# Ledger of designs, part 2: VHH binders against Probable 2-keto-3-deoxyxylonate dehydratase (xacE)

Target 1, 289 residues: Probable 2-keto-3-deoxyxylonate dehydratase (xacE), of Haloferax volcanii (d4gp28)
Amino acid sequence: MHYHQLAVSGERRLTASRDSTTYDLTSADADLRTFGDLARVASIARTSVDRLAAELTEDADVVDDAFVDRHATVPVDAEEIWAAGVTYQISEQAREEESSMPDMYFDVYDADRPEVFFKATPSRTVEPGDAIGVRGDSEWDVPEPELGIVLRRGEIVGYTVGNDVSSRSIEGENPLYLPQAKVYDRCCSIGPCVVTPEDVEDPHELEMSMTIERDGEVIYDDATNTSEMVRSCDELVSYFTRHNTVPELAVILTGTSLVPEQPFDLQEGDHVDITIEGIGTLSNSVTTV

## First folded at step 3 (VHH)

Design s16 (from q6d with S31R; framework vhh_nb_b201)
Fold by ESMFold2-Fast, scan of step 3:
Structure s16 (fold): chain B 289 residues (1-289), chain A 123 residues (1-123)
Amino acid sequence: as target 1 above (289 residues)
Amino acid sequence: QVQLQESGGGLVQAGGSLRLSCAASGFTFSRYAMGWYRQAPGKEREFVATITRGGSTYYADSVKGRFTISRDNAKNTVYLQMNSLKPEDTAVYYCAAEGYFTYYSKDSAYDYWGQGTQVTVSS
C-alpha cells in the first residue's frame, strides 16, 4: 500500500492507496492520523501495516488522488533523518574532484564502514511541494535524489523518496565542513508517500529519475537504478543502528549517482522532480536560506 | 496555448462500450498527470480516473473494473476505455491535466481542463 499524511482544515489525516483506490483511514478510526500511529498499532497487534490498513478500508471514506496531492505533507514524522554517501560510483568521483584529500574517498568506497551521517530534524525537512533550500554562502549546490528507508525502532517499515540537498562548494573546501554542507535550513525533503516492503519486491531494483526545470525549461533529466548501489539497505541500517540511540521513527537516505556536473548550480526558482519506481514523485521548488 | 480536446462521446445502450480520447497540446505532455472527470445534470463534477507521469492509474469506486485509463506520450493523448456502461454513467466527460504534482495549495484540483464530451447511456 501507499500511505500519505495529509493536513486538511487544521486536521491530520492518514490515507492508504490500494488497487487504484485511496482510502481515508482517519475516517474509519479518528485515532489513526499518522503513519507512525498505524505502524505502532500494527506492531502492538502483531500484524502487518498493510493487513491492519486493509481491515480499516471497509469503514473508510474514499478520496480523490487530486485531493491527496493538494493536502499532502511529509509522509512520516521522522524524529531524525540520516544519510549515506559514497554508495554509488559517481558520488565517489564527484567528492574526489571537490576535495583536497581525494584518497579518503577511495578508502571509504573500499571499506567495510560506509559513510553515514546525520542529515535533518523535522525543523529542517520540507514537505512535498514546499521549497528546498540553498545556502546563501554557497557557490555550488545540487539536489541529491535518493531512496529513503523508513524505520520504526530500527526496523524497516517502508520506503520513500528523499532529496539530500547539498553544498558541494562547502563540502569540497574541507572535509570538516561536511556538517555545514549537509545540515542547514530546508536542507532535506521526503515524500510523497511511504510504501510498505510488501509493495517493494526488491529495493535494489528500482528506477530512479530526476528532472530539474528553470524558467519553464528542463535543464537536467537523468535516471539511474538502485541496482547500482554498492551498499545494501540492510547494511546501511545495520551501521546506523549499531552502538547508537535509535529514535521511534527515522529515515535513512541511501545516496545517489544522479549528480549534475559543473557548471550546474541549483538556484532559487528552480523546480525539482524526483521519481522512484513503485513509490512516486517528490516535487519541490528552491529558495535561498 | 494549452489545449485539451476530448472526442469519442455519444449515445450508447446500457452494457455497451465507448472509448474517449483527449488530445493535448501546448505543454510537455509526458510530465503531466492526466485525468478524467464527469458532471451529470444537476450534480457536481466528480473524479473518474487518473494516470500519473509514470503510468500508475487510480479510479473512482463507481467505475473500477469497468473503465481503463491509458496514455500515449508519443501522441500526446490520454484515453478512457468505458465498458459495461450504465445509465448512471451519463454525464459530460472532461479531460484534465495536473502539472508536476507540486502538492501546493490550489484553488482547483487541475491546472488545465478540456471543453468536455457528452456520454449518454440509455436504459
Scores: ipSAE 0.000, ipTM 0.121, lowest interface PAE 20.5, mean pLDDT 85

Design s17 (from q6d with A33V; framework vhh_nb_b201)
Fold by ESMFold2-Fast, scan of step 3:
Structure s17 (fold): chain B 289 residues (1-289), chain A 123 residues (1-123)
Amino acid sequence: as target 1 above (289 residues)
Amino acid sequence: QVQLQESGGGLVQAGGSLRLSCAASGFTFSSYVMGWYRQAPGKEREFVATITRGGSTYYADSVKGRFTISRDNAKNTVYLQMNSLKPEDTAVYYCAAEGYFTYYSKDSAYDYWGQGTQVTVSS
């Protein structure tokens, strides 16, 4: 099932979609308003999220997909969003261009320990349909489309789409500026929904695409497949959770190979659409922060 | 106090175009999701298009590719550019301001509606 969290006239509502029908689960039980609520109840009842939702649909109101799309918020209330880098296959040509790619990246690519870093709090995370940010002090910015892993108490409960918006110019100045290049106002977006593992049979066999539109014209259009990931989702989760304090709800963004190259840069007024097979499209405009 | 005023409706032949405007007053326009809905006689009100605070747009399948929604926050105005109009687009078009509760802001939401503007598309 696909789960959306909605904000409608000051109320939070949780919907579940299956076979072209969307159900307002909050109409079946007023205590179920977030994906976290549903996941908690499923855990206590020792059942799957999808089985619990299926029982609730019998008493739930049906809503239009267009209604869901326009009221969608972040699909999960992640206390922390983390991200991984250097997780996709590096081409022969990229390896040959050693001067354009520091040795440290190849060291991480070949190492047991992946690049995993803190990305965002809720206050820095932008809802589907809202504006992602580019830093006013940055000269080169890019969107980074990524599969997101949704975790409850360190265990995978679903997947979503994410955007690891980044300042390449700040990152390029000095490795110690990575936190400032990655963590800032409106630096991250997740959505549009959470899809449970039962509906994503293999998270490493999904098409992922991104389009960027400027002044009504498509200026970027490319695609990849999560099969190009050389790191497994389970491996990234393992490195995040070990020796760490794990929040109740978290998201890990898994990296990407889709990064527009120079002379491209994200500009205020751009529109970014990221689509992952079986999950959906995360759409955002761009603003300067 | 709160007012949404539509304009730009009228009679047009199939294949033609119209641009609807909705001027808003009495609330913080930039904080609201703005949308267009339509209602033909004897039918339920249906969704046409919406634009979020950040400028992301969503369209009903029946108008996608033909209609474009946009907003001007400096003028407190939302627009609907309607191209390749069809007889089935004939309806009263309503502007709506939908309060948007964000998880982070936790503000209350209000729904405001305009009086509507008639669009008639002749064959």
Scores: ipSAE 0.000, ipTM 0.129, lowest interface PAE 21.2, mean pLDDT 86

Design s18 (from q6d with A33T; framework vhh_nb_b201)
Fold by ESMFold2-Fast, scan of step 3:
Structure s18 (fold): chain B 289 residues (1-289), chain A 123 residues (1-123)
Amino acid sequence: as target 1 above (289 residues)
Amino acid sequence: QVQLQESGGGLVQAGGSLRLSCAASGFTFSSYTMGWYRQAPGKEREFVATITRGGSTYYADSVKGRFTISRDNAKNTVYLQMNSLKPEDTAVYYCAAEGYFTYYSKDSAYDYWGQGTQVTVSS
């Protein structure tokens, strides 16, 4: 199933979509307003999220896709969003060329320990349809389309699309500037929905594409497959959760090979669409922060 | 000006196939979510299928597994491949386009609509 979180007249609502029919689960049970609520109840009842949702659809109101799109928010209330880097073959080369310390990036690519870093809080995360940010003090910025892993208490409960928006110029100045290059206002978006593992047979066999528009013209259009990821989702989750405080809900962005080459620079007024097979399209405009 | 023009409709026997095409002009096609709706005589217009800008697809339960929506951004065209057609699929089929970041009122799911193309499935 595909789950969307909505904000409707100051009220939160959770929807589930199956075979192009969308159900307002909150109409069937007023206590189920977020994906987190549904995941929590499923855990307590020792059942799957999809099985619980299927039972609720029998009493739920049907809504159209336009209603979902109009009211959509982030699909999960992740207390923390983390990200991984140097996880695809092309990503390794791009980071190497942008760094003043190139050997460090190759060392990470070949190492047992992957690059995993803190990315965003809810206050820095942008909704589908809202504007992602580029830093006013940055000279070179890129979107980074990524498969997102949705976790509840460290366990995989779903997948989403994410954008690890980054300042390559700040990152390239010094490795110690990575946090400032990655963490800032509007630096991240996730959405449009959460898809459960039952509907994603293999997270390492998904087509991922990105299109960028400027002034009404397509200036970037490329695709990859998560099969190019040299790190497994389970491995990344393992490194994030071990020796760490695990929040109730978290998202891990898994990296990307879709890095627009220089002289590309993400600019205010651009529009970014990221699509992952079986999940959906995450759309954002761009603003300067 | 913006135009959506459907084609490919016609008469077909139950169990047959048809492919509908919708040619778009007057806007940046690749930026729009495209969809198909249908309306049978005396009934309300119902959702059939949609394809997002990035290619994700969604279908009505009644057509899932039988219909396939696709798009060709180079040709500014969206397609609906209809297989295993049933008499209850008889309707006027409409192409629709929705722009990005333009969430409208509940009554307006799509920015633009075509004029429709008739599909008739005989028993």
Scores: ipSAE 0.000, ipTM 0.103, lowest interface PAE 22.0, mean pLDDT 85

Design s22 (from q6d with T52R R53S; framework vhh_nb_b201)
Fold by ESMFold2-Fast, scan of step 3:
Structure s22 (fold): chain B 289 residues (1-289), chain A 123 residues (1-123)
Amino acid sequence: as target 1 above (289 residues)
Amino acid sequence: QVQLQESGGGLVQAGGSLRLSCAASGFTFSSYAMGWYRQAPGKEREFVATIRSGGSTYYADSVKGRFTISRDNAKNTVYLQMNSLKPEDTAVYYCAAEGYFTYYSKDSAYDYWGQGTQVTVSS
């Protein structure tokens, strides 16, 4: 099932979509307002999220899919969003060209320890349809389309689409500037929904594509497959959770090979669409922060 | 008493522009999603654009790149800027405040609708 979190007239609503029908689960039980609520109840009841949702659809109201798209917010209330890098071959090559220490990217690619870093809090995360940010002090910025892993207490409960928006110019100045290059206002977006593991048979066999439009024209259009990841989702989760305090809900963005090359520079007024097979399309405009 | 009052409609030549306004009263405007819908003669009402309380916007494919929806919460007003108008944009345009109902497939499921404003685009 595909799960959306909605904001409608000041209320939060949780919907579940299956076979082109969308159900308002909150209409079946007013205590179910977020994906986190559903995941918690499923855990306590020792059942799957999808099985619980299926039972609730019998008493749930049907809603219009276009209405869901208009009111969709972030699909999960992740206390923390983390990200991984140098997980695809193309990403490694692109980062090496940008860095003041190019050899370090090949070292990470070949190492046991992956690149894993903190990315965003809810206050820095942009909902579907809203504007992602480009830093006013940055000279080269890119969107980074990524498969997102949704975790509850360190365990995989679903997948989503994410955008790890980055300042390449700040990142390329010095490795110690990575936090400023990655963490800022509107630096991240996730959505449009969460898809459970039961509906994503293999997270390493998904087509991922991105288009960027400027002044009504497509200026970027490319695709990859998550099969190009040299790091597994389980491995990235293991490195995030080991020796760490994990929040109730978190998202890990898994990296990308779709890095627009110079002279591309993400600009105010651009529009970015990221699509992952079986999940959906995350759409954002771009603003300067 | 709840009211939505549209204005700014009229006759315009193809390629021209119009700005529609919808003044709202009688409810907490800032908490509502506001939308524009249109109905051409002999056709069903169709979605044009919406803006959520947080400012996020969504557009019908037929108007993307030509129309812009915006809101002013201090004035309780939602706007629709229509550029590069085409004869097929000719319709009565309705302002709507989107509330929660358990069945959204009908226009009557929304909390509030305006009376509409006519937009006519000549060839």
Scores: ipSAE 0.000, ipTM 0.188, lowest interface PAE 21.3, mean pLDDT 86

Design s23 (from q6d with G35A; framework vhh_nb_b201)
Fold by ESMFold2-Fast, scan of step 3:
Structure s23 (fold): chain B 289 residues (1-289), chain A 123 residues (1-123)
Amino acid sequence: as target 1 above (289 residues)
Amino acid sequence: QVQLQESGGGLVQAGGSLRLSCAASGFTFSSYAMAWYRQAPGKEREFVATITRGGSTYYADSVKGRFTISRDNAKNTVYLQMNSLKPEDTAVYYCAAEGYFTYYSKDSAYDYWGQGTQVTVSS
């Protein structure tokens, strides 16, 4: 099932979509207002999230997709969002020109330990349809479309779409500037929904695409497949959770191979659409922060 | 063996012009964005101009309208045409080949850098 969190007239509502029908689960039980609420109850009842939702749909109001799209917020209240890098297969051209990549990139690409870093808190995370941020002190910025892994207490409970918005110029100045290149106001977006593992047969076999529009014209359009990811979702989760304090709800962004080449620079007024097969489209405008 | 060889620097009077050249070897030139950076004595290296694989150009605000970057893929060479030079343009000018994966504006292993060519603008 696809789960959306909505904000409607000051109230939070949780919806579940299956077989082209969307149900307002909060109409069936007023205590179920977030994906976290549903996941907690499913855990206590020792059942799956989807099975609990299916039983609730018998008493739930049906809503249309336009209503969901209009009121959608972040699909999960992740206390922390983390991200991974250097996770996708490098191109044959890049391999032939391996001295054009930093030694540390190849070291991490070939190593047992992946690149995993802190990305965002809720205060830095932008809702679907809202504006992602470009740093005012950055000279080159890019969107980074990524499959997101949704975790409850360190266990995979679903998947979403994410955008690991980054300052490439600050990142390139010095490895020690990575946190400033990755963590800032409006640096991250997730959505539009959470899809449970039952509806994602294999998270490593999903088409992922990104389109960027500027002044009404498409300036970027490309696609990849999560099968190009050389790191597994389980491996990234393992490195995040080991020797760490794991929050109730977290998201890990899994990296990407889709980064626009120079001279592209993400600018105020741009519109970014990221689509992952079986999940949906995460759409954001761009503002300077 | 990767090499970037700058040439064309020298002494010029304010208001004058110079054309810098950077000859590249040891890598697939057409696959790289090429850039010019400069460093004045006692200051950090600063960005001047870049030209992408496809020929799109970007400039620092301090040089817009005065400097023009261009490339010749058949000759594996990037150029910087500098017009209306000012004393504050005095610096060592460095050619850089910049990879697709990470843009880098400071000296590091991420990109290839030339040895630099001195430009001195007298008042």
Scores: ipSAE 0.000, ipTM 0.108, lowest interface PAE 19.8, mean pLDDT 85

Design s27 (from q6d with Y58F; framework vhh_nb_b201)
Fold by ESMFold2-Fast, scan of step 3:
Structure s27 (fold): chain B 289 residues (1-289), chain A 123 residues (1-123)
Amino acid sequence: as target 1 above (289 residues)
Amino acid sequence: QVQLQESGGGLVQAGGSLRLSCAASGFTFSSYAMGWYRQAPGKEREFVATITRGGSTFYADSVKGRFTISRDNAKNTVYLQMNSLKPEDTAVYYCAAEGYFTYYSKDSAYDYWGQGTQVTVSS
């Protein structure tokens, strides 16, 4: 099932979609308002999120897709969003071109330890339809479309689409500037929904595409497949959770090979659409922060 | 010290009723979801019912319509009202608590279990 979190007149609501029908689960149980609420009940009941949701659909109101799209927020309340890099076959080449120290990317690509870094808090994450940010002190910025892994207490409970918006110019100046290149206001977006593992046959066989529009014209249009990931989702989760205290809910963005090459520079007023097969489209405008 | 203590089990005839109670101490009861599980001889522990912090309930298919879970936060107690009991309901019944934590460690226990109370339903 596809789960959306909505904000409607100051109220949070959780919807579940199956076979083109969308159910307002919060109408069946007023205490189930977030994906996290549903996941907690499923956990203690020793059942799947989808099975619990299916039970709730018997008493839930049906809503139309336009209503969901109008009120959609972030699909999960992740206390922390983390990200991985150098995880696709082509991503190593793209990053090498941007770095003053290109050999370090080959070292990571071939190493047992992947690149895993902190990306965002809720205060830095924007919802579908809102504006992602480019730093006012950055000279080269890119969107990074990525499959997101949704975790509850370190265990995979679903997948979403994410955007690891980045300052390539700041990152390229020095490896020590990676946090400033990756973590800033509006640096991240996730959505439009969470899809459970039961509806994703294989997270490593999904088409991912991105289009960017500027002044009403498409200036970027490309696609890849998560089969190009040389790191597994399980491996990335393992490195995030080992030797760590993790939040109740987290998202790990898994990297990408779709990084627009220079002379492209993400600019205020651009519109970015990222689509992952079986999940949906995450749409954002761009603003300067 | 965190402690869950079940009571109310015993012998009952098929078609009868029992009310189980679980008294909790050593933690902030109102912050926890509470559940009941059971284990029959030679079988794995199975889910029976849960009640969330806010009072929402979910039941296993085998007990729907017969069992009712409830809680009293003022008494730090969760209850399981068992009606229309069947011989198949014979098991040790366990109380469980799962916290609503923002952060956790894999090296930390984040849920708690009681010692269990025996329910025997004769034909």
Scores: ipSAE 0.102, ipTM 0.561, lowest interface PAE 6.3, mean pLDDT 88

Design s28 (from q6d with G35A T50A; framework vhh_nb_b201)
Fold by ESMFold2-Fast, scan of step 3:
Structure s28 (fold): chain B 289 residues (1-289), chain A 123 residues (1-123)
Amino acid sequence: as target 1 above (289 residues)
Amino acid sequence: QVQLQESGGGLVQAGGSLRLSCAASGFTFSSYAMAWYRQAPGKEREFVAAITRGGSTYYADSVKGRFTISRDNAKNTVYLQMNSLKPEDTAVYYCAAEGYFTYYSKDSAYDYWGQGTQVTVSS
């Protein structure tokens, strides 16, 4: 099932979609308004999220997909979003070229310790349909389409699409500027929904594509597969959770190989669509922050 | 300090009834979902029943139609009414609280468990 969180007339609602039918789960149980609520009740009842949702659909109202699209917000209330880098082969080469210390990034590829870093709080995360940000002091910016891992108390409960928007010029100036290159207003988006592990047989066999439109024309169109990841989702989760305090809900963005080459630069007014097989399309416009 | 205190357990004959109570303190009871679990000797802990903040109820197939979970937010208490008891219902019964997560609070992120109350059903 695909789970969406909605904001409708100031009210939060949770929907579940299966076989072209979308159900308003909040109409069946008024306490189930977020994906976190559903995951919590499933944990209490020692059942799967999908089994609980299936039982709720018997008493739930049906809504149309246009209604969901109009009212969709972030699909999970992640207190923290973290990200991984240098997880795909092409990503290492691109980072080497943009860095003042290229050998530093090259050594990470085969190292035991992956690149894992803090990415966003809810206040920096943009919902589907709204504008992602590029820094006003940045000279080269890119979207970074990534598979997102949804965690509850450090355990995988689902997957989503994410965008690790980044200033490559700031990052390339000095590795110590990574936090400023990665963490800023509107620097991240996740959505459009959460898909449970039951519906994603293998998170390392998913097609991921991105298109960017400028002035009504497609200026970028490329695709990769999560099979190109040299790091596993389980490995990234392991490094995030070990020796750390994890929040109730978190998302880890898993990196990307879809790297628009220079002279490409993400600009105000651009539109970015990121699609992952079996999950859906995350769409955002672009603004300067 | 968060505390869950079960009561109402005991010995009962097959076909009889018992009502378990769980008194909660140290947290905002009305903000938590509440559940009952049980564990028989040599077995894993098993889900019995749960009640959400708003009163929606969920039951294990083995007890559906026989057991009823309810809550009284004014008394900070959750109840399990057990009817038509069977020898197979013999176990230690545990009360559990599962927090409601909000952006501004981490207190509700933790699972809390009571110390348990023994229920023995003889034939």
Scores: ipSAE 0.011, ipTM 0.481, lowest interface PAE 9.1, mean pLDDT 87

Design s30 (from q6d with A109E; framework vhh_nb_b201)
Fold by ESMFold2-Fast, scan of step 3:
Structure s30 (fold): chain B 289 residues (1-289), chain A 123 residues (1-123)
Amino acid sequence: as target 1 above (289 residues)
Amino acid sequence: QVQLQESGGGLVQAGGSLRLSCAASGFTFSSYAMGWYRQAPGKEREFVATITRGGSTYYADSVKGRFTISRDNAKNTVYLQMNSLKPEDTAVYYCAAEGYFTYYSKDSEYDYWGQGTQVTVSS
């Protein structure tokens, strides 16, 4: 099932979609307003999220997909969003060309320990349909389309689409500037929904594409497959959770091979669409922060 | 309680400009598409312009190229910049926040409307 979180006249609502029908689960039970609420109840009841949702649809109101799109917020209240890098072969090449220390990227690519870093808090995360940010002090910026892993207490409960928006110029200046290159206002977007593992047969066999439009023209259009990941989702989760404090809900962005080449620079007024097979399209405009 | 408050209407000569504002309160403004509608004397209310939560804009053919809708989420305000005004633009202009259901327990559209602001264009 596909789960959307909505904000409607100050109320939070949770919807579930299956086979072209969308149900307002909050209409079946007013205490179920977020994906986190549903996941908790499923855990307590010792059932799957999808089985609980299916039971609730019998008492739920049906809503239009247009209504969902209009009111959609982030699909999960992730206390923390983390990200991984150098997880695809093309990412290694792109980062080496930009880095003042290119040998470092080969070392990470071949190492047991992957690149995993903190990415965003809720206050830095942009909703579907809203503007992602580029830093006013950055001279080269890119979107980074990624499969997102949704975790509850360190266990995989679903998948989403994410955008690890980055300042490549700040990143390339010095490795110590990675946090400033990755963490800033509007630096991250996730959505449009959470899809449970039952609807994603294999997270390492999904088509992922990105288009970027400027002034009504497509200026970037490319695709990859998550099969090109050299790191598994389970491996990335393992490195994030080990020896760490794990929040109730978290998202890990898994990296990307879709990197626009120089002289591309993400600019205010651009529109970015990222699509992952079986999940959907995450759409954002761009603003300067 | 939800409230939409329009301002900026008035009397203007043909070829002139006006900027309408609509201040919103009582709901999550950034989550709503915002629109402008108008009603001329003795006619039905008609669509003028809308702006989605993501910033996409749509206009009625009669105003396209002359009117510009915009929003400021920090101020919970939607604007309608009206240029090259014509006598045919004379109407009461209404601000609306849009949401609807195909089926809901209340079986109703979730639309909020302002009280309207009069725009009169002299020939």
Scores: ipSAE 0.000, ipTM 0.101, lowest interface PAE 23.5, mean pLDDT 85

Design s31 (from q6d with K106S A109K; framework vhh_nb_b201)
Fold by ESMFold2-Fast, scan of step 3:
Structure s31 (fold): chain B 289 residues (1-289), chain A 123 residues (1-123)
Amino acid sequence: as target 1 above (289 residues)
Amino acid sequence: QVQLQESGGGLVQAGGSLRLSCAASGFTFSSYAMGWYRQAPGKEREFVATITRGGSTYYADSVKGRFTISRDNAKNTVYLQMNSLKPEDTAVYYCAAEGYFTYYSSDSKYDYWGQGTQVTVSS
């Protein structure tokens, strides 16, 4: 099932979609207002999220897709969003240019330990349809479309789409500036929904695409597949959870190979659409922060 | 429009010094990382030194302590000061610029290359 979190007239609502029908689960049980609520109840009842939701659909109101799209917010209230980098396969062309690539990149690519870093708090994360940020002190910025892993107490409970918006200019100045290049106001978006593992047979077999529009024209359009990931979702989760304090709800963004090359840079007024097969499209405008 | 023009190469005796310059035009120089690469006869092109937008420098082990890379954003120029030159340093030296030099990007690569300048170290 696809789960959306909505904000309707200041009220939070949780919906579940299956076979072209969307159900307002909050209409069946007023205590179920977030994906976290549903995941917690399923855990206590020792059942799956999808099984619990299916039982609730018998008593739930049906809503149309346009209603969901108008009111959608972040699909999960992640206390922390973390991210991984250098997780996708290097192309034959990039391998031939190995001597011209940063040594640090190849060190991490070949290492047992992946690149994993803190990305965002709820206050830095924007909802579908809202504006992602580019830093006012940054000279070059890019969107980074990524599969997101949704975790409850360190266990995978679903997947979503994410955007690891980054300042390449600040990052390129010095490796020690990575936190400032990655963590800032409006630096991250996730959505449009959470899809449970039962509906994602294999998270490493998903098409991922991104389009960017500027002044009504498409200036970027490309695609990849999560099969190009050389790091598994389980491996990334393992490195995040080991020796760490794990929040109740978290998201890990899994990296990407879809980063626009120069002369592209992300600018105010741009519109970014990221689509992952079986999940949906995360759409955001762009503003300067 | 984009041009990278190297200068300062030549013939020098072992133990001598040379300063290479690379003048850039046709792009926003301060937004690019700048590097030096070299290619000896019959060898692949190899990394020598790089300087990031913020001024951080990195060197190949073979030149560390002997070569110094620097940049002057006001003059759109990158420099390579080469001291204690050895016969093994004989090569064509190339200036390179790239707009997205980041250590984590799979797409990181040099966008522009100069024509090269010959450095010959002999007696």
Scores: ipSAE 0.000, ipTM 0.144, lowest interface PAE 16.6, mean pLDDT 85

